# VHH binders against q9p7j3, part 143

Target 1, 174 residues: q9p7j3
Amino acid sequence: MILPLFPETQVHVFVYENVSNCAAIHEQLISQNPIYDYAFLDAATILYKKQVYSAIIRALEDRRDEQMKTKTIHSEVILSLSPKTEISSAFRQFSMTKKSKNIVVVKIDSKLTEEEEFERLDKLVEGNRVEFSDEELQKLIDFKVLKKNYKLDPSTLENPLASILSSIALRGYS

## First folded at step 11 (VHH)

Design y142 (framework vhh_5c3l_4)
Fold by ESMFold2-Fast, scan of step 11:
Structure y142 (fold): chain B 174 residues (1-174), chain A 122 residues (1-122)
Amino acid sequence: as target 1 above (174 residues)
Amino acid sequence: QVQLQESGGGLVQPGGSLRLSCAASGFTFSDYTMSWVRQAPGKGLEVVSAITWSGDSTFYADSVKGRFTISRDNAKNTLYLQMNSLKPEDTAVYYCAAESYDFGTPSEYDYRGPGTQVTVSS
């Protein structure tokens, strides 16, 4: 994927359903195994492709401007999904957990092609890969989790996308 | 109410050993990655060691690798740090922390104890 403000940044996004080894992946992330250098998100929290892209763009903007609050670009993507600048809260809200069943995986600054990343990830993730599309994401979302994470009320439920994107773009501002 | 309480600190000579304990209450201990974090005089916080919720994976800072061992007992809601071959550079306040850990770096802590002083001096 090509981003208008970051045309030389290589970005790949993958979606897996029915993942059986989330606990093992979580342990590899804590052990800082460089093979697992990806942003692993719980698919229960992601409703739209634009939600993921907005978080990626925000993280890249913060890196460009030397304003990252975390020390890795992938951690910054996870933080950028949250409407608040609280790192621990963002990870609890959006990161894959040991109990996750469906995940979204983001790779930034890959030196591998998309196909090479697929080959690698398919060896690390024990689940079924599906298309990164709004249709597939909408099968995996938990609307109660989404509503809680973005503090959506009945008036914003008619257009949750606009509210979510505003929360990501205007993080830390009223 | 969430509580983390460290114990086992003290004064020890270089080359000596200490075992720290952290008693946890008020949250589901077995659901959290736990860490030991230290702060030396005039320095920032350093993540010394971490252990996943299951105990299957551990992290150690380069400064302590091969000398310190982290472990946990989920049945007793207790975290441990076995410290061997202690050096003057290990002098710090040691904190028990329940944290969200991002890849390769310390993140903000969900909960942290009041700390226990470790002094390594002749």
Scores: ipSAE 0.005, ipTM 0.200, lowest interface PAE 9.8, mean pLDDT 82

Design y143 (framework vhh_5c3l_4)
Fold by ESMFold2-Fast, scan of step 11:
Structure y143 (fold): chain B 174 residues (1-174), chain A 122 residues (1-122)
Amino acid sequence: as target 1 above (174 residues)
Amino acid sequence: QVQLQESGGGLVQPGGSLRLSCAASGFTFSDYTMSWVRQAPGKGLEVVSYITWSGDSTYYADSVKGRFTISRDNAKNTLYLQMNSLKPEDTAVYYCAAESYDFGTPSEYDYRGPGTQVTVSS
């Protein structure tokens, strides 16, 4: 994927459903195994492709401007999904857990081609890869989780896109 | 075994200053984002400020921005909060917290000290 403001930055996004080894992946993330240097998100928190793109763009802007609050660009993507500026809260809200069943995986600045990343991730993730599309994401979302994470009221829950994107863009502003 | 110990709290008049310190042991301090979190009587926890592992980036809640300064000394495993122009609404127990955000779930690796009381009254 090519981002207009970051055309030199290589970005890959993968979606997996019915993942059976989230506990094992979580253990590798805790161990900081460099093979697992990706942003592993719980798909229950992601409704739109544009939500993920907005978080990636925010993270890349923070890196460009030397304003990253985390050690890795992938951790910065996770933080950037949250309307809150607190790192542990963002991870609790958006990161894959041992109990996750469906995940969204983001890779930035890969040394591998997209096809090679597909091959690598398919070996690490025991699940079914599906298309990164609004249609597939809408099958995996948990609206109770989405409402809680973005503080959506009933009126905004009918069409939450603008509210979600505003929350990501205005993170840290009163 | 992780230990975080806050100090420097006390009673001050409005407009006064305090400097809080947090001594950390039992983990690699320089690998963690460190935070100051407070809880006023009858209220929830509020993140006041955090500082990244390197010290290169900081955050401040709108309520304290321009008045408080967070800093760290990785060689001494110590976190600081300089609190200036204190207001009655700053009255709270202040906690030092350590968060892991690299690759893993930080809630399983979050550490928090016992807290230090700050009271601002005339």
Scores: ipSAE 0.015, ipTM 0.223, lowest interface PAE 7.4, mean pLDDT 83

Design y144 (framework vhh_5j56_2)
Fold by ESMFold2-Fast, scan of step 11:
Structure y144 (fold): chain B 174 residues (1-174), chain A 126 residues (1-126)
Amino acid sequence: as target 1 above (174 residues)
Amino acid sequence: QVQLVESGGGLVQPGGSLRLSCVASGFTGFTFSDYTIGWFRQAPGKEREGLSSITWSGGDSTFYSDSVKGRFTISRDNAKNTVYLQMNSLKPEDTAVYYCAAESYDFGTPSEYDYWGQGTQVTVSS
């Protein structure tokens, strides 16, 4: 996808279900293996494509404005999903864990094509790739996790999109 | 904010041993067990060097730089919020200020660790 404010930035988003090697991936992330330079998100936290894109746009805006709180654009995407500006809290809320079963993977500024990134990730992730679509994401979401992460009440839970997007866009302004 | 305090430095003769401790406090969101802890050193006029790290998960995966591999051992005690660096067969070139640093879940170089201690001086001389 081409983002209106960032037309030169390549963005690839991948979704995997039934991943059996999350513990191994997590160890590679903690070891800072450069092959794993992606944002690995727990799919239990992602309900909409727009949620992911809003976080990507916010991260790119922060990079453009030299206001990144983290050291990589991928870590900044994870931070940008959170309504708070606490790095450790954001990672606990949205990053994949050793216990994750379904993941969303974001790559920004790849020198590889989308097909080449698919080939690379398919070697790293032992799971079933599914389409990055609202339909597929809604099969993987955990509404208890979503409600907790975005402080949703029962009235907003029926249509949470606007609240989620506002939380991402207004991060740090409240 | 996370605070790290190093201790255990001092003067030792070549071939001697020291055990450094790094005690952590002030966690918000994460707990101590969620942090990767690294040991670094810096001698006067030299760049900061990464020596060893221990991850927060996966059975405590460890890393050692070639300069200390086989001589230094890193370990952690999550119940005490403490990481240790056991230093054996110390050499004069090990003389430096030793720092511990904590990184939660961020990609990057050793210099990108989130939190740093004040350092503890290790002097190896005969």
Scores: ipSAE 0.000, ipTM 0.167, lowest interface PAE 10.7, mean pLDDT 81

Design y145 (framework vhh_5j56_2)
Fold by ESMFold2-Fast, scan of step 11:
Structure y145 (fold): chain B 174 residues (1-174), chain A 126 residues (1-126)
Amino acid sequence: as target 1 above (174 residues)
Amino acid sequence: QVQLVESGGGLVQPGGSLRLSCVASGFTEFTFDDYAIGWFRQAPGKEREGLSSITSSRGDSTSYSDSVKGRFTISRDNAKNTVYLQMNSLKPEDTAVYYCAAESYDFGTPSEYDYWGQGTQVTVSS
């Protein structure tokens, strides 16, 4: 996809369910294997496509403004999902763990086409690819995790989109 | 290398209070604010147990084990690179070596504790 505010930046987002090798992927992330240079998110934390896009836009804004707090654009996406927390809390709240079952994978600055990234990721991730859509994400979300991560009360939990997007957009205005 | 030093242990009578301090140093890539800090203890004949953790510099992201909930309070002072454990209403069964630990800040293991202090002895007895 092409973002209107960042038209030269290639962005691809992939969703996998029933992933059996999260522990192996996690080990590759720890070893900083460049083949795994993606943002690996726990799908239990993602409810909307716009949530992911807002975090991507914030990360790209921070990179443009030379205000990234992490070393990679992909780590910055993970941080940007978090509402005003420190880096370790953001990774704990949103990143894939060894016990994750469903994941959202973000690639920024790919020199590959979306088709080529799919072929590559399908070899790295042992799971079932599903469409990146609000419908599919809603099947994978954990509402208790979402409520905790964004500090949602019962009134906002019924329609949390605006609150989530505001939390992402306003993070880093300090 | 991140280093942690506990202090404030000692002998106290049942019903008494102690405040433990954990001072951190050795930060290079990240600052103290980026680390979650936990308090653990190990009593004779028992496994090491987690007591409390604090993840946010703002202090609202805290957790407590059932054995200490309501009696112990964790807090942090980021300007001093210090985490505190305020222990009230101490009982003989709180006798243990108390450790603070900081999370590993490897991208794939932000919830694991890799940096440990050497511990401070707390004895609750007359």
Scores: ipSAE 0.000, ipTM 0.157, lowest interface PAE 11.0, mean pLDDT 81

Design y15 (framework vhh_6qgx_2)
Fold by ESMFold2-Fast, scan of step 11:
Structure y15 (fold): chain B 174 residues (1-174), chain A 122 residues (1-122)
Amino acid sequence: as target 1 above (174 residues)
Amino acid sequence: QVQLVESGGGLVQAGGSLRLSCAASGRTFSDYMMAWFRRAPGKEREFVAAITWSGDSTFYTDSVKGRFTISRDHAKNTVSLQMNSLRPEDTAVYYCAAESYDFGTPSEYDYWGQGTRVTVSA
């Protein structure tokens, strides 16, 4: 995908459901295997495409402005999903776990086409690839997790988009 | 008995430097992420910096990036925080913490030190 504010930055987003090897992927992430250099998110935390795009744009803005709080752009995406600037909490809230079943995978600065990244990821992830769409994400979300992560009250939970996007965009940095 | 003990705090003038150290005893922590947190008077505890178990990745809160450097020595079982260009806003009690690298499965056995006080005069 091409972002209007960052037209030379190659961005790919993939969604996998019914992933059976999250524990193995997690071991590779702990080992810092460069083959796994992606942002691996728990799909239980993602409700909208715009939520992911907003986090990507915020991370790219922080990189452009030399304001990154984490060492890698993929870690910065994970942090940027959080309404707070507390790094370890953001990773616990949004990163995939050994027990995750559905994941969202983000790749920034890929030298590969989207098709080539699909081929690569299909070898790493044992699950079913689905379309990156609001419809598919809404099948995978856990509303208890979403409510906790964004501090949503019952009145906003039925239409939370604006609150989520504001939390990502305004995280103490107007 | 597992303990994390911080040292190196003290009084320093704005623009000065301090190096904090955290010594681990009773366990090596070679497979743990190590982090520094701080609590300013009247405030909540805030994340400052973290280093992965391998030492290859470091993470910083925005306000200290470029000024603070976290490092670790596996042989000595220690974690250090080099603090440069200190500001009055950095005045706080600094805590060393050890946590499993599994961010998705928080450990109930996260370890915390007692804290070391840093005071930065204007």
Scores: ipSAE 0.000, ipTM 0.126, lowest interface PAE 15.0, mean pLDDT 80

Design y16 (framework vhh_6qgx_2)
Fold by ESMFold2-Fast, scan of step 11:
Structure y16 (fold): chain B 174 residues (1-174), chain A 122 residues (1-122)
Amino acid sequence: as target 1 above (174 residues)
Amino acid sequence: QVQLVESGGGLVQAGGSLRLSCAASGRTFSDYSMAWFRRAPGKEREFVAAITWSGDSTFYTDSVKGRFTISRDHAKNTVSLQMNSLRPEDTAVYYCAAESYDFGTPSEYDYWGQGTRVTVSA
């Protein structure tokens, strides 16, 4: 996909459910395997398409403005999901873990088409790809995790979108 | 804010064992994933082993699986590499490396030690 504010930037977002090999993927990330150059998120933390898009847009704005806090655009997407500015905290809150069951995968600046990335990712991820839609994300969210990550109170949880987007847009610089 | 110092390198005969240690200093070491890399004479640097910041997962390159064991001691702020059944092709300078964030993207090690030399005689 193309974002109106960044029409030159190719963005692909994939959602996988019932993933059985998160531990193996985690091993490849730690060993610096460049084939795995994506942002791997735990779907338990993502409720809306707009949540992911807001983090991507913030990361792209920070890259444009030479204000990135991490070394890669994909790491910056993960940081940008967090209301806090501390990198390790953001990764613990939003990243895939070896125990994750459902994941959201983001690719920025792909030199491949969406179908080519799909073909590549299907070889890396042992799970079922589902549509990147609010309906599918709402099946995979863990509301206890969401409440904790964004510090939502009971009244805000009734309509959390504005609070989540505000947290992403207004995070400070670490 | 992490400084890494390797120790334990030396000369050992093929079939022998050696234990490398990496001492880390810094307030955020508990949030770091740690790895060992090596560079043999005339070759590129290669990954050897890694351990996650939680210590619950370890990773090894195929050539050392079953022979090398990585471990960490949070109380001592150290990471160790136990090297058994050493071979002449294990001769290299061994570096420890640390990264403050992990899991969601390929690791980019932010901090590196200066290395400790390991020579395995035929």
Scores: ipSAE 0.375, ipTM 0.724, lowest interface PAE 1.9, mean pLDDT 84

Design y17 (framework vhh_6qgx_2)
Fold by ESMFold2-Fast, scan of step 11:
Structure y17 (fold): chain B 174 residues (1-174), chain A 122 residues (1-122)
Amino acid sequence: as target 1 above (174 residues)
Amino acid sequence: QVQLVESGGGLVQAGGSLRLSCAASGRTFSDYDMAWFRRAPGKEREFVAAITWSGDSTFYTDSVKGRFTISRDHAKNTVSLQMNSLRPEDTAVYYCAAESYDFGTPSEYDYWGQGTRVTVSA
């Protein structure tokens, strides 16, 4: 995928269900193994494609403006999903954990095609790839987790997308 | 919630050894990555050593590599720091911390102990 405001930035998003090796992946992320330079998100926290894209755009804007708060563009994507600016809170809320079963993986600035990245990730992730679509994401979401992360009340549950996107876009102001 | 309590600090001569222990209470110690940090008088907290939840990987700051060894005992819910060849520069309050995405960054840890004091005399 190519974003109009960032035409030179190649973005790939992958969704895996029934992942059996999240604990091993988590260990590699903590060790900062460069082979694992991706944003690994818990699919329980992602309801819409637009949610992920909004976080990517915000992270790319922060990089462009030299305002990144984290070490990598991928960790900046994770931070950008959170309505707060606290790095540890964002990682707790949105990063995959040792107990995750379904994950969303984001790669930015890939020199590889989508197919080549899939081949690499297939060797790292022991699970089944599914389409990055709202339909597939809605099968993997945990609404209790989503509600807690974005503080959704009965009135906002009528249209959670608008509330989620507003939270991402206005991080630090709302 | 995880509660952490450090012990094993004290006064030791340069070249000596100390073993620090961190006892974790709470439901799931085995799920947590653990780290040791220290704070010398008048300074900020700095990273010392870390061990993954599995115990398979360990990390150390350059100044302690080869001298300090971090280990964990899942049955006893403890993480330990064996400190050998101690130097006056190792004088600090030592803290254990649990659960981090980025081992080296203090603000990334959720749970902290109150610390145990280590004094190394020349």
Scores: ipSAE 0.000, ipTM 0.139, lowest interface PAE 14.5, mean pLDDT 80

Design y18 (framework vhh_6qgx_2)
Fold by ESMFold2-Fast, scan of step 11:
Formats: C-alpha cells, structure tokens, sequence
Structure y18 (fold): chain B 174 residues (1-174), chain A 122 residues (1-122)
C-alpha cells in the first residue's frame, strides 16, 4: 500500500494464524538477529487494517519530524499503537509473546524485494498465512484485550474504529 | 538509568576458562533482559549470550553453545558469563548490556558497560 504523505515508503503487513514457533522467534529477537527486523504484534490486539496503518503513519511522521521515542521504525510502530507514550507498556500491550498463537508482522523500508520479504517471512514463521483484511483480523481479535488496551466502554465496543484511531492519533495528549 | 560495570577479563591460554561478571546499579535491574556482546579487533560488535529478566530463558550464539553459560544473581544485581574451552577466536572486548522492552522487535540494548578485554593465546 501507498501511504498518504509517504508515497515512497514500502509497507508490508502479514497475518499468521496457528503459529507454533513464537518461543523460537523470541529467541531470535533477543539475539538481535537482523533477519528478524520486523514488528511482531499479537493478533489478539488488532481489529482493523486502519488500526495498523494509523500506527505506521504516526511512526513515519515521528521519524520525519525527528521525534521518535524508540530506536527503530518498527519499535516506533509498536509504541504508536498504544494510547500511552510509555514504551514498556506499549510492548506489553501489543507485542507478540512466547504464548501468542496468531500474529501480525509489519515491515517498513525493506532491504529486500517484496517477493523476497514474503518468502523469507513465510520461512521464519511456522503458521498459516492469511489475508491482511478486516475479515481475517476479526477472527483473531480478543475483545477483552482490545477493551483494556484502548479503555473502551460498552457503547464504543459496538463500533470502536473511531475511538481506536483517535487514541493512536492523540497519544500523549489529554 | 542502569549503569553496568564489567570485570573478570584477562589473558588465558587456549582451552582455559574465565568468568566475566557485570555489576548493575539501579532499582530496575530485575526489569531488564541482560546480554553479553563482544567486539574483536577490526570487527563489528556481535551477540554472545542473553538471559531474560526472570532468568527463565537463556540464549547463545552458535559459536559458544555448550562452552559458555550465562547466569544472573538477583540478590547481588549481577550477571555472569562462564567461559569454558576458550579459543583464540574468542579474543575480544566483552560488553554487558541491558534492555528493558518486551519482545516484538529485535532487542535494542539501551545500557552498555565499558567492556572487559579477553585475550586467548594459542
């Protein structure tokens, strides 16, 4: 996808269900294996494509404006999903864990071709790749997790999109 | 706000052993994943070993698996690297590092020690 105001930025988003090797992926992330330079999110936290794109746009705006709070664009995407500006809280809320079963993976500014990124990531993740679509994401979301992360009341749970996007756009402002 | 100080480096013959120690200051030591990195002359810094904040999981680069053991002592705020069966190619400055974020991206170690030099003679 071409993003408004960032037309030269290459963005790839992958969704995997029934992933069996999250613990092994965590090992690679701890050891700073450069092959694993992606943002790995728990799919239980993502309801809409627009949620992911809003976080990507916010991270790219912060990079453009030299206002990033983390050291990489992928870390900044994870932070940007959170309504708070606390880095550790954002990672606890949205990052893949050893116990995750379904994940969303984001790659920005790939050093590889699109085809090479798709092929590489499919080899790293032991799970079933599904379409990055609202329909597929809605099969994987945990509404209790979503409600907690974005502090949604029962009325907003019926149509939470606007509240989620507002939280991402206005993080750090009361 | 964590400050790290390494010790235990020195000169050792191939096949010998050394134990490196890293003393961490600050109240948040228990919140950090801890790691050892090394930098050989003329090379980039490379990962050696890591231990999670809980101490439940350890990770090693392939070249040191079975020879090196990372451990932590929460009461003393230290992380240690036991290096056995040392080889000339293990010659490097060894750095202790701390990272506070949970997994989701490759670990970005925020706090680094000054390093301790290890020289392994053939």
Amino acid sequence: as target 1 above (174 residues)
Amino acid sequence: QVQLVESGGGLVQAGGSLRLSCAASGRTFSDYHMAWFRRAPGKEREFVAAITWSGDSTFYTDSVKGRFTISRDHAKNTVSLQMNSLRPEDTAVYYCAAESYDFGTPSEYDYWGQGTRVTVSA
Scores: ipSAE 0.395, ipTM 0.717, lowest interface PAE 1.9, mean pLDDT 86

Design y19 (framework vhh_6qgx_2)
Fold by ESMFold2-Fast, scan of step 11:
Structure y19 (fold): chain B 174 residues (1-174), chain A 122 residues (1-122)
Amino acid sequence: as target 1 above (174 residues)
Amino acid sequence: QVQLVESGGGLVQAGGSLRLSCAASGRTFSDYFMAWFRRAPGKEREFVAAITWSGDSTFYTDSVKGRFTISRDHAKNTVSLQMNSLRPEDTAVYYCAAESYDFGTPSEYDYWGQGTRVTVSA
């Protein structure tokens, strides 16, 4: 995908369900293995494509403005999903864990084509690829996790898109 | 069980330096994401700095960037916070906290120390 505000930046987003090796991937992430330089998100936390894109745009804005709070653009995407500017909280809320079953993987600034990234990720992730679409994401979301992460009340939970996007866009301002 | 013990707090004049240390016992430190938090009198606990278990990535709140440095000593199972150019606003009780890098657990940090007091003024 090409973002209108960042046409020079290449973005790829992948969704995997029924992943059996999350513990192994998690070990590679905490050891900072450069082969795993992606944002690995727990799909239980992602309801909409726009949620992911909003976090990517915020991370790219922070990089452009030299205001990144983390060391990598991929870590900045994870932070940008959180309504707060607390790094440890953001990672606990949105990053994949050893217990994750379904994941969303984001790659920014890839030197590879989307097809080449698919081939690479398919070797790292033991799961089933599905389309990055609102329909597929809605099959994988955990509404209790979503409610907790964005502090949604019961009335907002039925149609949470605007609240989620506002939380991401206004992070650090409100 | 993991126990965290802070040390190094004290009274220092503005512009001075202090080094806080946090010693872990009971389990391997290398499994944990380590952080420092502080609480000023009458205020809420706030994040100060964090370091990953590998020691390669560090994170700071904006008010301390460039002044504070967090580091790990794996051989001694300690995490340290070097505080330079201290300001009266840095006066607080400083707490060491540890969590496993497993985001499936509760959102709170798993382990906390008792705190060490830092006072910046005459």
Scores: ipSAE 0.000, ipTM 0.139, lowest interface PAE 13.9, mean pLDDT 79

Design y2 (framework vhh_6qgx_2)
Fold by ESMFold2-Fast, scan of step 11:
Order: structure tokens, then sequence, then C-alpha cells
Structure y2 (fold): chain B 174 residues (1-174), chain A 122 residues (1-122)
């Protein structure tokens, strides 16, 4: 995908369900294996395509403006999903864990085409790749996790998209 | 300021054991994922073992699984690496490293010790 404000930046987003090797992926992340240079999110935390895109845009804006809080663009995407600026909290809230079953994987600045990234990631992730669509994401979301992460009340739950996007854009400031 | 200091290195014969320790000042280890890395003469730094901030997960490189054990003592603010059945190829400088969040992306260790030397004779 090409973003209007960042037409030179290649962005790929992948969704995997029924992943059996999250613990092995975590081990590769801990050991700093460079082939795993992606942002690995727990799909239980993602409800909309626009939620992911908003976090990516925010991260790219912060990189452009030399305001990144983390060391990599992929870490900045994870931070940008959080309504707060606390790095450790954002990672605990949105990252894949060794117990995750469904994941969303983000790649920024890929040297590869989307098809080449598919082939590469399909070798690293032991699960079923599904379409990155609102329909597929809505099958994988955990609404209890979503409510907690974005502090949604019953009235906000009637229109969670607007609240989520506002939280990402403003980092909990209104 | 944050400092990590390794100790416990030395010379040992193949088949022997050593226990490395990492002590921290300026941070509390229970808030960090802790790892051991090593650099053998003429080679790049490689991952050895890690323990997550909660202590509920440990990770090892294949060549040390079953021989090395990483552990954490929250009260002493230390992390240790028990090395058993040592081999000549374990000869390296061993480094302690700390990271304040432990995944979602490849780990970005923020703090490193200066290293402790381990020599395993054939």
Amino acid sequence: as target 1 above (174 residues)
Amino acid sequence: QVQLVESGGGLVQAGGSLRLSCAASGLTFSDYTMAWFRRAPGKEREFVAAITWSGDSTFYTDSVKGRFTISRDHAKNTVSLQMNSLRPEDTAVYYCAAESYDFGTPSEYDYWGQGTRVTVSA
C-alpha cells in the first residue's frame, strides 16, 4: 500500500490466524534476528484497517519530524497504537505474546514487493494467512482487550472507530 | 546512571562449570528483560540466553540448551548464567544486556555491561 502523505514509503500489512509458533517467533525477536524486522501485533487488539493505518501514519509523521520515541519505525508503530506515550505499556497492550493465536504483522520500508514479503513471512509464521480487511479483523478481535486498551465506555462502544482514531492521532490528549 | 557489571569469568577445563553474575546499578532488573550475549575471538557478538522481566520465560541458543541456565534474583537485583559442561567453543567474552520492553519487534537492548572473559581449555 501507498500512503498519500508518504508515497515513497512501502507499507505491507499481513494477518495470520491460528498461529502455532508465536513462542518461536518471540525467541527470534529476543535474540535480535534481523530477518524478523517487523512489528508483530496481537490481532486481539486490532478492530479496523484504519486503526493500523493511523498508527503507521503517526509513526511516519514522527519519523519525518524527528520526534520518534523508539529506536525503529516498527517499534514506533506499536507505540503509536497506544493512547499514551509510555513505551513499555504500549508493547504490553498491543504486541504479540508467546500465547497469541492470531497476529497482525506490519512491514515498513520493505526492499521487497508485497508478494515477496508474503513468501518470506509465510516461512516464518506457522499459521493461515487471511485478507487484511475489516471483516477478517472483526473475527479475531477481543472486545474486552480493545475496551481496556482504549478505555472505551458504553457510549464510545457505539462508535469505537472514531474514538480509536482520535486516541491514536492525539495520544490521549483532546 | 545505569551500569551493568559482569563477574565470574575465568579459565576452566572442558567439562567444567562457571557461574557468571550481572549486577545492576541505576535500574531494577525486575522491570527489564535480561540477556547474555558472547563474542568469541575473531567473531561477531551472538545471543546466548534471556529471561523476561516477569521471570516466566527463558530463551537459549541451541548450542547451550541443557548446559546453561539463566536465572534472576529480584531481591539482589542480579541475573546469573550457570554454565555447565563447558566446551572450548564456549570461549568468549560474555556480556550482560538489559531491555525495558521485551517484544513485538526485534529486541533493542538499551544497556550493556563491559564483559567478562571465559576461557575453556581443551
Scores: ipSAE 0.580, ipTM 0.818, lowest interface PAE 1.0, mean pLDDT 86
Fold by OpenDDE, second read of step 12:
Order: structure tokens, then sequence, then C-alpha cells
Structure y2 (fold): chain B 174 residues (1-174), chain A 122 residues (1-122)
């Protein structure tokens, strides 16, 4: 897909459930295998499409403005999900771990169609692809994790999206 | 004024052990993945081991698996490399490196030490 604010940048987002090889993927990431040039997120931490898109946009804006805190656009997406400024905290909060079962995968600056990118990624991920939708994300979310990551309380749980987006947007402005 | 300072290198006989240490300063240590590299005479620098910012994950080049162990101490801002069962082919200058880990995309390390020499005699 193409984001209106960034017409030169093609973005793809994929969701996988029941992934059996997260540990193997994690090892490849540690080794900095270029084949794994994606942002791998734990789906337990993602509730809305807009949450992901907001992080992507924030990362792209940071790149545009030469204000990235990380070295790559994909790591910046992970950082952008977090209300915290610490890179390590953001990755602990939102990045796929060896124990993850469901993941959201983001590709920035893709040169391929969505289908072509999927075929490529499908060789790396051993799981079931599901639709990138709020409905499917809602099935995978861990609300305890979500509440912790964004400091949600009973008053903000009435409209979690607003709170999440505010947290993303206001990171570093507290 | 980030600084990485290696120590612990020296001469050791084959089968022996050494423990390298790297002291980091001038950076938020907990935001960085730490790694060890080595450069043997006449060869290119190669990756040896890495430990993530949290210490939860480690990675090793195949030739050192089972012999080398990387660890870190957040309280002291140090990363260590325990090297056991050393071989002559392990002879090299060992470098400490730090990077804000990018989780899967190739990237250069942000900071490097000056290195410590390890010599393993037959």
Amino acid sequence: as target 1 above (174 residues)
Amino acid sequence: QVQLVESGGGLVQAGGSLRLSCAASGLTFSDYTMAWFRRAPGKEREFVAAITWSGDSTFYTDSVKGRFTISRDHAKNTVSLQMNSLRPEDTAVYYCAAESYDFGTPSEYDYWGQGTRVTVSA
C-alpha cells in the first residue's frame, strides 16, 4: 500500500497466527540476516490497525526529518509504537520474542506487490496468515500487556485507541 | 565521548582459557547490543558473539559455539567474553562493539574499542 503522506514509500503489513518458528526467526534477527529485513512485532501488543499505521507514519516522519533514533526504518517503527523514549524499552514492549506465537510483520520501502512480498515472507514464517484488520488483531491481543505498555486505566479503557495514539504522538514530550 | 575499552588479552596455550572484558562509558548501556569481533593476521574482521541489550539473547559464530560465552553486567556497563578450549586459529585482535540494535536489518556498529590481542600457541 501507499500512504498518502509518503507516496514514494510502499508499505506492507502482514499478520501471522500460530507461528511455530519465532525462536528461529529471532536468531536470524540477532545475526542481522538481510533476508529478514522486516519489523517483527508481537501481535499480543497490537490492538488496532491505526496503532500500526501511526507508528509507521511516525517512523517515516522521523526519517524525513532526519530525527531517527534508530539506524533502520524498521527498528524505528518498533520504537514509534512505544510511549517511552528508551530503545530497549520499546523493543521489550513490542518486538517479537522467542516465545511469541502471533506476530505482525511490517515491510517499509517494498519494491514488490503485496502478494509478491507475502510469497517471500511466507518462506520465513511458519504460521497462518490472517487478515490485517481490527477484528483479527482483537483476537490476538493480550490486554494485560496492552494496559501495561500504554499505562491504560479504567478511564482510558473506554477509548483505548485515543490513548494509544496520544501516547505514540506525545512520546518525548512529557 | 563514547568509549569502549577492552582488556584481558594475552598469550595462552592451546586448550587454555581467557576472559575478555569491555568497559563501556558515555552511552546508555541498556540501549545497546554488545558484540565481540576479531581480526586474525591477514584476514578480515569477523563476528564472534553478540548479546542483546537485555542480555536475554546471545549469538555466536559457528566456530566458537560451545567454547565461548558472552555476558554483560548492566551495573558495571561491561561485556565479557569467556573463551575456553582455545585454539591457535582463535589468535586475533578482539574488538568490542556496540550498536543500537536494529533487529534484523544489516547495520554498522556505532562504536568500537581499540582491541585486545589474543595469542594462542600450539
Scores: ipSAE 0.013, ipTM 0.236, lowest interface PAE 8.4, mean pLDDT 91

Design y20 (framework vhh_6qgx_2)
Fold by ESMFold2-Fast, scan of step 11:
Structure y20 (fold): chain B 174 residues (1-174), chain A 122 residues (1-122)
Amino acid sequence: as target 1 above (174 residues)
Amino acid sequence: QVQLVESGGGLVQAGGSLRLSCAASGRTFSDYWMAWFRRAPGKEREFVAAITWSGDSTFYTDSVKGRFTISRDHAKNTVSLQMNSLRPEDTAVYYCAAESYDFGTPSEYDYWGQGTRVTVSA
């Protein structure tokens, strides 16, 4: 994917369902193994492609402006999904855990081709790859988790896109 | 005083082989990804191959898969690229690079060598 505001930045997003090795992946992330330099998100927290893209754009803007609060662009994507600028809360809310079953994986600035990243990730993730689409994401979302993370009321859950995007884009601004 | 130095480049005919080596001085890179990149005259630098610090995983660009093999020797503090079945399109300056997780993403490599030239004649 090419972003209009960041045309030199390559972005790859992958979705896996029924992942059996999340505990092993989580341990590699905690040990900071550079093979696993991706943003590993719990798919239970992601409802729309635009939600992921909005977080990526925000992270890239923060990097451009030298205002990143985390060490890597991938960690900054995780932070940027949160309506609050608080690192530990964002990671608890959106990062893959040992108990995750479905995941969304983001890679930014890869020197590898998209096909090479697919081959690489298919070796690291023991699950079924599905298309990165709103239809597939909506099969994996947990509305209880989404509601808690974005503080949505029941009426907002019927049409949450605008609220989610506003939370990501405005973060602390009204 | 950290330095990466490439060697092994030269002139070879199409179908031939070359082995490139990268020697690190000033520190060890046991905790680093090691990679090879290349830049042909008038073109942008492109990824060729990478190997993790443990040597357990290797990655290659599509155009060299099955022809090139990356390896490392921790005791000698070196990384090597065995290039077989060379093509004129492989003509480039080849660079060794090292990247640690603590300093960013794999695309933002921390250390670079000066390069070694490979020319493949038709």
Scores: ipSAE 0.000, ipTM 0.118, lowest interface PAE 15.5, mean pLDDT 80

